# Miniprotein binders against a7ua95r516to809: the designs that were tried, part 6

Target 1, 294 residues: a7ua95r516to809
Amino acid sequence: ASLSLLSISDLVPDLQFIFFWMSNAIEILYFIQQKSPAYMQTIELMDDKAGSKESLLSATISANEEAMTILEEVIMYTFQQCVYYITKTLYVVLPGLLDCNPFGTEPSSEQCRRAAGVCVCAVCVMPEAVRRVVSVFQTTSDLLQQYQVHSEIQSQMFAYLFFFTNVSLFNQLIDKGPARGWFQRSRVLQIQASVKILLDWAKGAGHNHLAQKFFAKFCSTVTILASPPQQLSQMSWKALCAEHPSLKPVQLHRILTQYQLMAELGPLPIWQPSSEDEAYIYRTVDLLESFENH
Short names: E, the ipSAE of ESMFold2; O, the ipSAE of OpenDDE; V2, 0.75 times the mean of E and O plus 0.25 times the DockQ between their complexes.

## First folded at step 3 (miniprotein)

Design ds10
Fold by ESMFold2-Fast, scan of step 3:
Structure ds10 (fold): chain B 294 residues (1-294), chain A 80 residues (1-80)
Amino acid sequence: as target 1 above (294 residues)
Amino acid sequence: SMTYAVLIFTDNPEDLERIAERLRELAREMGLRVEEVFREGDVLLVAISGTPEQVERFRREVEEWLKSQGIDAVVYVREV
């Protein structure tokens, strides 16, 4: 209901405390896991005098199991809290990425192009809406680095953030796209350029593999919508399903229907779903992706 | 017969000069006039004059060439 945008910078103090506790819990857990086997071996080599080896081993195992359980709970809780705050901020800024124009600069004159055109072209690569999204990812990366959070946890966090971004963008495009005109070719090309900026950021940050994996559905959608009519009209339903396995039949059907409408194409028999897929599409009511599938 | 901006974004900025040269060659082969060429960072802008059909054919040829070279790039076209 509120149209107020939460800046990632507004959440930094809270995130700093959460990352601090998460990092410390991870480090302690890792230390216990690394040192516990050596200590257990030491107990086994001890003389059984005035105390039982079995008693010491049992006490050490029990204490280590309890400590590890508590630390795992702290790590899980702090991770979930970080994800909650970051994704809440992302959800507010992501629609702007679908509605911005990274090509807002037109060459007007030779003087303008030589003096400011180069700078203006650089600015059009990173519109404010895209910059807001990148800022959320960059701030997350900075905090993970500042608190020396282990690389596996960093990868897991960006995997989830990319998954969330992909689902959010896909759902917004499918649900609101027709009313917002987002399926028009020029708008799709703008969306593709904006997404390319995010993917380039991810590559520079060392997360290219995760970005390629978790943006697959949205990238497939935009790739199809950006395809020229002459190229796309030569691809059968079966071929499109094979090239875009991340898309469910009902989703592909919706995308092709919107493409036909915006491109003003006549009937295309090769885009008719197979009998099996038609039955599935008829039975499937919900087009949108679930955030709970991660 | 309008002016269009063809924009190319790539994850390998070092390829942009080679791409720009190939785009000029393709435009000549297709009988299209190149008005301006701008390069800034990882973005290449080629302003070209032609009909919508000619420019769309040019865009497709560019996209196919980039793919054949294994260059990861995104191609966009905007009027005037």
Scores: ipSAE 0.000, ipTM 0.131, lowest interface PAE 18.5, mean pLDDT 75

Design ds11
Fold by ESMFold2-Fast, scan of step 3:
Structure ds11 (fold): chain B 294 residues (1-294), chain A 80 residues (1-80)
Amino acid sequence: as target 1 above (294 residues)
Amino acid sequence: SMTYIVYIRTDNPEDLERIAERLRELAREMGLRVEIVLREGDTLFVIISGTPEQVERFRREVEEWLKSQGIDARVAVKEV
């Protein structure tokens, strides 16, 4: 269940080094921000030495500006390096999440338990593919905790990792899903269960708000695809747009078209785009998501 | 050059270190760029860059080597 990186060098020791320097730079920056106002006030309160006081004030401002600029640059570079290496690792393990079965085919007495007379076998077993993704997030969390990285930077890192994961999964599902059979109801339910395990991990790690925000598009997609035909056929295009605001018209149209094919709802469109949206459903440039944060 | 992910799954995870070392040597001999080699459980993931012909030959060479060593492993390749 653990990740190990084999290359010219091990990734974990390199990440530890980068996290160490990032944490130190953040701490120094925070120290300067906290102490600078008090020191400046001390200079302001100095007795009638106009030339000396002004010289000290000018020197302090200049030194603080230089130090803060360098520290901000170091923080930015180390943050970007961490994200780059972590997302590279994540990219390798992510495709497996769309092809795994969290319900399993070989239950055991340890995996299938009855609580209050009901079986809770489902979702209690984490597929290896899901474990690989969780391991990347857990290792990141462990490193952030080990080096006591400030909560703001932790939130920014997981925001980007969740953003990356959402874009990757959504694009793969939309682009390759039809050929792979991923829009079949049984497959969609498996994908939904796998995503639930990932989101539950994020909630347990204290990142529920970020997960809700950055997985919105993929979650909307699997929610629609997992909807019963009787429920979904009763919803208007406007109602679906209102309930799933993260989806662009072309994306929603593609999802509903696949649902219509898989559920055998006939050749006529059940969901008709509004007159305002009809032009946008043909903008294929908006179908797939960009990895650039907008 | 295209980027590919080579998956190697074995019933004996202790063999993964030996497999990874041989894979690195083989890639070097063939002029393929190995970006990352990841180990997770019983599976080795290799990200490589090269032409489709080079990568397909690499896959065959890896499978032949595994068979010569009596290692029971599955090799799969995916274009990214």
Scores: ipSAE 0.000, ipTM 0.102, lowest interface PAE 20.9, mean pLDDT 74

Design ds12
Fold by ESMFold2-Fast, scan of step 3:
Structure ds12 (fold): chain B 294 residues (1-294), chain A 80 residues (1-80)
Amino acid sequence: as target 1 above (294 residues)
Amino acid sequence: SMLYFVLIRTDNPEDLERIAERLRELAREMGLRVEKVRREGDTLTVLIIGTPEQVERFRREVEEWLKSQGIDARVTVIEV
């Protein structure tokens, strides 16, 4: 048999085991936290001498602290392992989202249209590249539900996955976009449509708030690049900074420069940075985003 | 199969290495899957996957072995 490419499906058996460990550790930790007070009350109601009672209380506190420490380590370890494997899979499939066409004749889209036979669809279809990304999110959601992982942990998982996706897509677009042609008008509109499919999935999954928070930078970037020239040319630098607070001055300047080139607005300096922002525009260390949550 | 934490606390932490070796051997003999064995101070923690019957037998054999060796240790099992 040939070696398979890395996919989320290949990781499901390992992820199932890790989620099983994480879920059970969380439930045991919660049980100890909730039931320990009742057990301590039982000890406090003992009829025996105070010295014996104090010794038992001390031993119980120590045992519970040890168990909780071990459970917290198991939870942290399993959470980190899930994040590690899921984000590795995401990193491989995310660049495809920038190259796909939800409006065009992708193989999967063309097959769907021909299978329908008698109907013509004018709406966007899900390209294979977008389907792969959605599949990673959906599989993660399914596993979290299958193992009944607490909603707070589920939210933390998707917060990190959306943060990772946003940083990955933004960095790919800014760093490689000019060479790949991703700043061309037609490509930007395709990217916008593909991102909408991801955001719609997130909303349907109950993660709209997290998606709005963690995709802000990439959404701002795509929104600016997709703006009509007539609309964007009416906005001052200050107005654009106010409209897109998630973007750093150097990032906004790079985006606007690419927009000006692709929209053929000529050599006019339409968007002039403020004197306060000028010092930060050329700081290359601030151009790309870090994968560390700030 | 279910996940279990087996906690072994002893007043003599130097015995934990010997205890850990015996636990791995007993688990292998009983067909239990030992995922992790961790030592923290005076406590040894074993993460085991098995049936309730296998884990209860494991607990009993661990306690019997500790007594046979004259090791003063407390065994606690937390079931998932």
Scores: ipSAE 0.000, ipTM 0.150, lowest interface PAE 14.8, mean pLDDT 75

Design ds2
Fold by ESMFold2-Fast, scan of step 3:
Structure ds2 (fold): chain B 294 residues (1-294), chain A 80 residues (1-80)
Amino acid sequence: as target 1 above (294 residues)
Amino acid sequence: SMTYLVFIITDNPEDLERIAERLRELAREMGLRVEVVRREGDKLVVLISGTPEQVERFRREVEEWLKSQGIDAKVIVREV
């Protein structure tokens, strides 16, 4: 079986073991933090017999610091392993989100109702590609809940997953978009609808703040590309920079150049970079995002 | 304004291009923003933005035009 055919479900048993150990290490660390003061007080109540109390206190402090260091390393390692396996699965399924058509699915007649002379479909069929991405996030959420992982660690996990998703989608759109036709307005609207499904899931899961923060670059890109030509043509370079601060000058310039080509707005540049930014629009090292730094 | 997805499904796929042209004309006349017009097999998929009242009028005008041309088609409108 190809690795590209592996679902998040195939990783659940291995992830369960890693989450189990992470949860246990967190609990033990918390226990030491809560119980250490009481134990130290017990030692302080002992008689000082030829320095025995001072030796025991020193040994206890040293042992506690060593135990906390080991537990912190175990928590960090297990967290990194979870992120590694989950993001590997995401990497395989994310490109499909840019290539699917959420508008291509005909609503079932029994799922539609009329309201004010229009038919409203009660159930939206999620595209398979979007379903695979949502499934990875949902399975992660389920595992975090199953092993009762602290909310702060859960937030850190989804921060990393959203960061990874944003970088992966942005880089694929910028790098492969021209060859795939992804910058065509109709395709951008399909991408926007697919991304909205993902963002709606994040909001429902209680991660709206994290999604807004870590998806800012990709959302800005899609928002610009989905803008009507009449609206976008009236915006200056400075106005676009102010509205989309997550985009670097080279990234914004690339997006606008592709927009101009796909919208058939002619060969003459419409959006002129400010004199301050002109030197930076050719910095190709800043075009794609790094998976290691944000 | 809200965004709506309009499906036009016909037993006469050869009419889809003529239907697409008329939809663009009607939307322009009504001041509706047409974002996407795609042919997907035996159906035409249209993404439009406007008020609920404008979209209802658009749906009615489309259905009346199809009837006047003798075209057998289903018109399905969905809020997105």
Scores: ipSAE 0.000, ipTM 0.085, lowest interface PAE 24.8, mean pLDDT 77

Design ds3 (at its last look DockQ between E and O 0.35; V2 from the best seeds 0.00; counts 0 for: pae E 6.2 > 1.5)
Fold by ESMFold2-Fast, scan of step 3:
Parts: sequence; C-alpha cells; structure tokens
Structure ds3 (fold): chain B 294 residues (1-294), chain A 80 residues (1-80)
Amino acid sequence: as target 1 above (294 residues)
Amino acid sequence: SMTYYVIIRTDNPEDLERIAERLRELAREMGLRVEEVIREGDTLLVIIKGTPEQVERFRREVEEWLKSQGIDARVVVLEV
C-alpha cells in the first residue's frame, strides 16, 4: 500500500538493520547460556592450587553475568526501537480502518463472476485502508522470519503491536467518533467488517490467541455498537458487564449512550448502571486507554 | 452457530426491497435465523446465524435467485 508520507516500506532498510542486531544479540545471549555450564564444569575439574580455581570460577561467573546483562539491554533497546518505528507507522494508517467501506470494495476479477447480467462475488475483499494496516503487520512478520528472531520475541512484538492497535482504535472511536459519524450504525457495521478482516489475517499468521487477548476492548465496543436494538435492549447493565469485562463502567456507559442517540431510542436511558458501578460512570480519567502496557 | 453478514450491493437500489423480501423468504424456507436486515444506500446487509453449511446454501440460493431475476448485484459473505 502506498502512503503520501513515510510508509512501512520506507522504514524497511532501517528496520532490517535493527532486527539484524537484535537477532545477533539474542544468538550471542543463547550461546553464552549454552556454553557457560560446560566451561564452568571444565574449570571445576581443573587441577589447581587452593584459591586460583575459585578466583577463575568467580571471574568467569562475573564476566558471563555482565555480558548477559549487556546483551539483554541491547535486545530490549533494539526491540523498543522496532516497536517505536512500527507503531509510528501504524498510527498514521489506523484512522483509515475506521473510515473505509469494506462493503463497497470492488472485488478482484477472479472473485467476481457474471451470468445473465448478474455479477455475484462470494468472497469478502480487503479495502486499501485495511490492506495498509495488514501490510505493516505482514512486513513485521517477514522481517522477524528473515532474521530468525526467536518465537518468544516474535510473540512479544505482536502482543505489543496488537495492544497498541487496540488502544489507538478504541481511543479514536471514543474520542473522535461522534464528530466523524463513526457511531452511525452503517459505519459501525463497516468497522466491524474491517476489524474481522484484520483479525482473520492475525489468525492466518498464527497469532489468533494474541489477537483475541489484546483486541478484547475494541472488539467488545464494536460488538455492542453493531448489536440490533431488539437484542441489545433485552440485556441488563449487569449482563453487558459480564459479557464485556474488558470495558470499564465509564467506557460501557459512553458506548451505550452513543448507541441510544444513534439508534434514536427514547429520551430516557434504557441501560441503568448497577448501584455499585454508578459512581464509576463519571470517571472521565478512565474513558480513554493508556498506551502504557501495564 | 456463528454469526454471518450477507452483504448485497447493487447499482439499482430500487431492487433492494425486492431482494430483502426474497432473502427473508429463503431464510424461512431453510430454517435460518435472520437477526436483522439493514438497508444503506445501494447495500443490503442481512445478519444471520447458522452453520457454515447452512449459510453457504443460503448464499448459493440467493445467487441463483438473483440470476433468475436478471438483477445485477454483488453478494459477499463475512463470518463475524
């Protein structure tokens, strides 16, 4: 996908360099972890005078611990740099996901067939805006594979990227949604479809468990907003809280208030907060999510 | 059962009411639960719950009916 400003493709050379050094640091750390026990055993088996063997053993332990600490810091630093550049790119493309129409996306020629003047396409197609977001994740996956980065670090990378995406999309929808018309039912259904396409990519990439965990808040929000009035009105506040535990009372209250306005449901609130949650629906400090991963 | 969005888009929005009526008929005949039918401009969204096999059969019947009527429409199914 082509952007008007800095794209993920423009960052690939810099990211390749950072991933290269991160991978090297991980491999060196692993090497020290594997070889240290054998070397220590060799020292302990040495014919040595009292004190010399203990001094060498102590020095070797100290040197190995210092080297491992430095490598861990290098891995952390390079990981944080990758996250910084990738999330900066994501921040630019994510608003497009909330604004695109997957229902109006033209299918490819092979996904469309025509008979008796009818064009019927049985496959969902990915909008350009969704493709731009997927491109960032796919490029990240490709680089992690290219540089043979350990699977645990790969999982941590996507955990953070999904966390960032969830927070960014949720905050944008809650904060800017009313002014942008994103709470209109037709737009919410489009957003839900776009999110499903993104989550399907994550599942195909082997990250379904991470996506389910880290997209919970945004998915809950979209699920509620996409619910038919007949179905949502039958649910109590308590039932909604139980079904959507990732949402704080103030967040759920804001979402339901917007739903009530957009669905043109009566002048009085339909969903009454429980007495224990009533104090928390006014905690505006808890409305938007923090980008800090606690 | 999973939830599916059956999305129908046509260049002739006047056909959407007739399409919606036929989709409701087909769903009843097939024993499918239609949760909602939403119309927006040139697009009709049908929210249904069922098995993948039931939904695929429904999509196929919709496609065949559209062809029989000469209606130029795009049908997309999305599992949500």
Scores: ipSAE 0.042, ipTM 0.569, lowest interface PAE 7.3, mean pLDDT 80
Fold by OpenDDE base, look of step 5:
Structure ds3 (fold): chain B 294 residues (1-294), chain A 80 residues (1-80)
Amino acid sequence: as target 1 above (294 residues)
Amino acid sequence: SMTYYVIIRTDNPEDLERIAERLRELAREMGLRVEEVIREGDTLLVIIKGTPEQVERFRREVEEWLKSQGIDARVVVLEV
């Protein structure tokens, strides 16, 4: 009940605090890393008055190492907290992405209501369910930029968020898809459009490579399911494996089996797993993705 | 060739049939393969196969045609 009311906007104050400390810790760590060699060199060049130089150098090294260790812990902790809060909001909004119809009539965004005409901006064209997901990512991006978080940390953040999103969407599609009719071609086309809009946002935000990498499994699944029966029935197991390397044999087999049932194609020998993959299609433990393996 | 979704939304659903017909003609003239045309309410989805350059040209021609007809419509192209 309480999770359904959680919006990214409600978390912004807490996230701002965490991002502030994360950014500061990164900046201080960077400063220490950059200045430590020069400081040590300066100490080394000082006149050795009665062994004071060696003691000062040792103390400085020890203090820097301790400070860097503490800062790394702070960065790691704050990063984990950010991910925790952001993924909670994603968890709430992601199911809407699978149920949305991007081809339906949606009201223009409130931001563009002032335009006297049909606003063709990306936001106005974006389905509400996609907008909610994008809003989480955009807010994250804006906060990272606002606090000038190091680019590597930004990349790691988005990598994890895209990973989480892919796992969540993939698992929901595989587990609930047949029962919810998401394997129907018409529904898959809607899902495909929705995810593409999300990917286009990611591209525009400079995260194209990460998005392509981490959404590969979900995108592959949607691509297969969106394929017309006449086309997909001509593709062999080996060809599908080669075209969709992000899918495990058990996953591909599950997708094809459900597709076959949905499309009423009957048994297709061409989709029979190879002798090499036959043992792997029974590894049901590998069917759903894990959130731990990133 | 890549698959593209050409999505057209209009406040005047009565124009969608005319738009669909023109899109099919234009696609044919441009050598684009139309796989499917789907109408849902006020939205037209055209699934086409082509090169990025062909589809970009197609988008421009569609937008120009819509303007020439006085049709207020949004055109979105998605590579899928």
Scores: ipSAE 0.502, ipTM 0.839, lowest interface PAE 1.0, mean pLDDT 89
Fold by ESMFold2, look of step 5:
Structure ds3 (fold): chain B 294 residues (1-294), chain A 80 residues (1-80)
Amino acid sequence: as target 1 above (294 residues)
Amino acid sequence: SMTYYVIIRTDNPEDLERIAERLRELAREMGLRVEEVIREGDTLLVIIKGTPEQVERFRREVEEWLKSQGIDARVVVLEV
């Protein structure tokens, strides 16, 4: 689509209309669910002189079922459209996190004032690559709040956005990392710092639980890669699997192989897979994550 | 204890070895564990474990030492 060059700010007008319809559909659905028992009770108390009480009850049930079906379809469709547009902008900005040098930027006085309130803080500035990702999330959060979207739907939206972010970053790191030099020690530490800044934003925005849950695979990968060679070399395969359950055996094996090459720890494998994992370390179909595995 | 990245950038990379030696000395004096020291171009990345209070004192001592030596460098501390 022609949207591959658009920023999230260019999509706000379209997203406003979609959020408007989604929020209204959710509110009407909630009203029907909340008020339907009271209305049915009113029908039950009616004087049934003409024997029409059962017909009215049946018609009311049918109307409620039809309305709820339509509203659920509107909610699903609008949610999917929001996710579609937001993730297209997110996909464009996420690779920058892997190329970012968060240590090379200087803070801005104006940004520090906004981030810190009354305090001008030279260390509060986000690197530009992190800022671009945060802008997508923050704009989404602002729209959800503007249209008073129910908290459950807000959580589902961010769960998917964090899942998408995790898959995108993990797949790019695994797929492009050797060619791009992303497994070099200084680069890994820069990536870890950039991700930590993003996670701190998520915590401050009230999404810490979702971020911890949905970033687990990418965070585990970076944690392993950032580990000092002396420390990591002392850990067994079984210990690493237990500490990082989000990583499949093929993924852990690939990460450790790249780590050993980068750290120049010799040609013989340091980490020997368990007998139960040995069959799985070469399942290349399991190496990259699918965006459909939410 | 938490892990911190202490990043030092200088216009004069010739000073980085002297800076790295001093940082190791200061960390030992303060009971901070230096896990790794990485040099890349004009940047020194020092990975330390300590309390927030220890690391803030460490940062102040490093900045004071740099000024005393006439070394033009910036110091950034990031909690990981």
Scores: ipSAE 0.117, ipTM 0.639, lowest interface PAE 6.2, mean pLDDT 82
OpenDDE base, second read of step 4: ipSAE 0.490; ipTM 0.835
ESMFold2 (binder alone), look of step 5: mean pLDDT 87; pTM 0.855

Design ds4
Fold by OpenDDE base, second read of step 4:
Structure ds4 (fold): chain B 294 residues (1-294), chain A 80 residues (1-80)
Amino acid sequence: as target 1 above (294 residues)
Amino acid sequence: SMTYVVLIYTDNPEDLERIAERLRELAREMGLRVEEVRREGDTLFVVISGTPEQVERFRREVEEWLKSQGIDALVIVREV
């Protein structure tokens, strides 16, 4: 199937299977971890009638360790598979977020029209491009809850998905933004609006802290680009670095350079990197975010 | 008349009540039917019924008012 046709709904059956096994493996692992000490104590309290107590204890320890190791591998594998499928879906829908005009009169989604009443929930009134992204996260949340996946694993899942989303959006904006006109103020304001909708959803879903943490770089970029020229031109390099600590010097420099070009601003001495950062602004290898740094 | 949802996003949620009050007044002045006004988190939802022209005028008036108040808020209008 062409990547363009892949929806999160198409992956739900496979994801359900994976989440089922992940949840079960976590539950079994937890059970072994909790019960193993009690079993060991029980064996230790047995009469050593046949010298078999030490061998039984050793065998039980070894079996538990092996079982735990296997379960950890299953959990890790299933987690990775979930991430793979979900991020694949995100990869398809995320570009639409950058091109989204949330101020346009887009018709309400067909899904909301099927309800006998006008659904005016936050999701129903979202722009379609934003809704598609939110749908991926919501479906993930619903599946995690449905299968009662441990809260730590849920947090790790969302952390990674937000990380992936931030990296994807940031890299696309930096790399393709100038060519696609995403650095134009009108387009930036659209992007900012779309991101605010997404962040509001994340807040409502209980993931506010994770969203703020992992979207910081993309949000900082959008904030800078959305800033009026009159305001941004008054901010020094040091002030911008302090206000946007998630941005590497090379990234900030690139953003400001592209902003300058877009706004037809002459070279601004106030945006000159500090002597400390001057060496780092040329590290083009650090310009784009890596997906491997998580 | 068609139904529209007006979404107000602001970084200053303390202003949402004041915004809601002003939106109700403005809608009344414009002869728009307000069906619902609710707050969800940092978002204000205003459901209104009117003509496309009335709603577009309403949007403009809201944006102008927000600017006049120095409120940084995003106004999104959706037909439902």
Scores: ipSAE 0.000, ipTM 0.231, lowest interface PAE 12.1, mean pLDDT 85
Fold by ESMFold2-Fast, scan of step 3:
Order: C-alpha cells, then structure tokens, then sequence
Structure ds4 (fold): chain B 294 residues (1-294), chain A 80 residues (1-80)
C-alpha cells in the first residue's frame, strides 16, 4: 500500500519474486510448445485402435491448449504487476527530467565535484534527475537479464515503459510547462538534451527501434518548441502535420498556441493558421471517428 | 471475487470521458461490478470486482476497443 515512497532499489526484492514466477511460467509454456509435436507424432505412430488413438490425440490437444491459456494468463498477470510497480516509480522521477540542466556547472558526484572547474566534465556527466530515470530502466533490464526472460516479453516490457514515459512527459510539458517556464527555448534545449540521454541509453540497451517508436510524440513536441519561430512561420499547416505525424492536429495546434503565448520577447513573427487551416483543425476534431477511411 | 484497479493513461486527456463511458458499458456487458470510476488529470481510475478471468477479458476488450478508436493509451491492471 505505501509503495509510492519507495525507490526502484527498494522494490527490487518484490520485483525479483514477480520476475521469478513470470520466468518459470514462460519456461513451462516453451516446454509445452517444444515437446507437443514429438508427443503427437508418438501417438500417431501407435498400433492402437483408431478410436482410442483419436480420443487420445483430442484429449492431448485440449489439455495442451488449456495449459497454454493458463500459462499465458499467469505471464500477463505477472507482466502487468511489474509494469504497474515500475511505472509508479517512473511517475515519481520523471518530473525531475523536465526541470534539470544537463549543461549544469556542477557534477552530481563528489568525485566529479573536484573537476567542476572544467566545464567539459559537468557537460559529460549525466544529471541526477536523468540518472534516476535511467536507473529505473537499467534495473528493469538487469532483472529481465537475470531471469533470462524471453526477448519478446523484454521488448513488450520496454514498449510499455517507453509509452508511459512519453505520455507522462508530454502531458506534464503541455499542462505544466507554460507555468513552469518549460516552453522557454533555453529550457526546451535542456529538455531535448536530457531526452537524448534516455534515447542513447535505449540504443545501447538494444531498444533503439522501440524508443524511436514510443518517444515520437514527445520528441516531435520538443523539436517544435526548439524550432525558431521564423522557421515555423514558413511552414504550411499541411507541412507541419506531415512533419509531425505522431501528433494529432489538435495537439499540434495546442503546442503552437502555447508557444505563441509564452513568447518572452514580445510579439515575434510566428506561425499563424490560415482560415482554411483553422477549418481543417476543427474538421479533424469533428471527424475523430474510428470509422474514417484513408 | 477479487478487487482490481484499472489505470488508463492517454496523451489526450479529452478522450478520458469517452473511454470512461465505454468502460462502464463493457463492464455491464461482462457482468463486472464497477465500484468507482474517477478521472485524475491525465489518468482514469476504474475500480472493478470480478474473477481473474473476467478482469483479464475486460483488459483485452478495453485494449482492442482503444486500438479500434485510434486512441493511444496505456492500460494497467492491478489486484487490490
């Protein structure tokens, strides 16, 4: 009940238990999948009466299907429990990523502090807030490796974690960003650099394709906010939507509107939608029906 | 029966009301008891009671419906 006060390190013993049971269920499922064909072939080669052989084959197929369904349910249940506890931990550490400075003048460790007079050392060291997020991903990777969890499930786990991270960061940036000053260009560049550290970690861990897929919305948002207003004003609404397909038109419009309102140097020449562009934005909202064809 | 919390996160919080309506409808169709439905910012919280099999089927149906609607959302289910 009090898991919200725990770091990822504090959750490791409980997560180890869940990963242990998940790994065991996966191994049993794999055993059934690998041994079933050999057993079916053995039954098929029997000199028994046709009726007895057919009954045994039918019973074996039914038993294998039922066992596999139960194991898949156990795997999914344990998977969902892991995702819940890990994402709850991520939720606590993610706001720090939006508020940290990866170009900071002081390193996070006492050893690096002695070298703090050299700006290059501070820039080369991962910020504490980013390190906390990476620690959650690294601990998850270590547990999956320790229990030899199948690569398919490992990929699914990181897909969920990256999706959660992306949505959480996007929602926080859009809802809290203006009030927190996160829309200022200097802050956006800091956020962009921090996100690059997460993407670089994912690439090193073998999850580059998942990171590219599931961070697309947040990366597009940060790219827009890091773009000079003059560059944005030169693009048509159609071109902006085409360049950022991961963003829904209403999300893109909200981002651009908030960016305009947060202009710290007064009224800059910024992108403004035409009457046709405005009609397209609102038509897209009205047509947010699952039944629209290509 | 066991009690479960279904958490739904989405990149467009405006979709949460439509999601909540569909979750209530689906729970009724499946015979699940809905104890609470609450929206907290970007997150929808649904407290349901049922068998593990009913709840797992509910999770799958919810994910399939979200996918059919083109809604990008994460569905997390936890036993309470």
Amino acid sequence: as target 1 above (294 residues)
Amino acid sequence: SMTYVVLIYTDNPEDLERIAERLRELAREMGLRVEEVRREGDTLFVVISGTPEQVERFRREVEEWLKSQGIDALVIVREV
Scores: ipSAE 0.150, ipTM 0.667, lowest interface PAE 6.2, mean pLDDT 76

Design ds5
Fold by ESMFold2-Fast, scan of step 3:
Structure ds5 (fold): chain B 294 residues (1-294), chain A 80 residues (1-80)
Amino acid sequence: as target 1 above (294 residues)
Amino acid sequence: SMTYFVVIRTDNPEDLERIAERLRELAREMGLRVEKVLREGDTLIVFISGTPEQVERFRREVEEWLKSQGIDARVVVREV
């Protein structure tokens, strides 16, 4: 129970230890991969003094393959441990992102003043809930940089963290959104603005491509829900599927049903699935996303 | 063309001769050159020259053949 209350900052010492071992294992693996061909060639150029060259070559290849296998296992284990602790922290803080207001309607007492009937705020304050999520990503980035982890592994780490965040946010919005009022237009616009802050952080950190790829499903969902009724009502089911290929038919159908209800567009369905998709809108097992990377 | 080494480990070393013969046949069929063949215990090491695409196809055909014969063996390919 106490472990579930730990913030990302509380986990930094343990994460530093794991990143230290992961970084070392990665460096050794790359060294072997880069230098092994040169050493093999050196052995091949040696004079054969009654079979010593062939035995040495065979032994060296066997030893290198075994060492590489062990290092790959260590890298995978330490990577999985980092992901486990980081995603456990994300899971606790992510729901707050769906229930915060980034437009800052709170009174900032001394620097916000009305001038000519307009409110002027001198300070843009990131909501605490968004700050906590950004803090997890920033701390991860800082640790990867501190231990000089190769860019490819950094990309894999953020790919998974963005994947996890997307799945978590999407599932919470679809499953709990109706009860929490998150499908109301004002709340959707707040969610969209909060997500934009997160995506802007990712862009600034050099992860724009990964963020665009792995947040596609949640971004599509929020984009549809934030669309004006006049615009959305002009689009066919087929057009919406084409613009939002990351959404499964059952997911798109549930999103549009919630939109129709919240926008008070009447009792009759406006968006009807194509005959090809009609059977798939009833696959409730496909409604929520899996945390498994498939 | 680049030189690669193919490492095959099997729980049944008596199959290594048969494996070596099939590897030479597959290499010939695919236009790959076998530079050298080494044997040590349960391990067969074959040096072949070819393009990356030819060598990757060779690895797959070797693995498929081993499965078809019911031979339990691990295949690894690396550039020299």
Scores: ipSAE 0.000, ipTM 0.115, lowest interface PAE 22.0, mean pLDDT 77

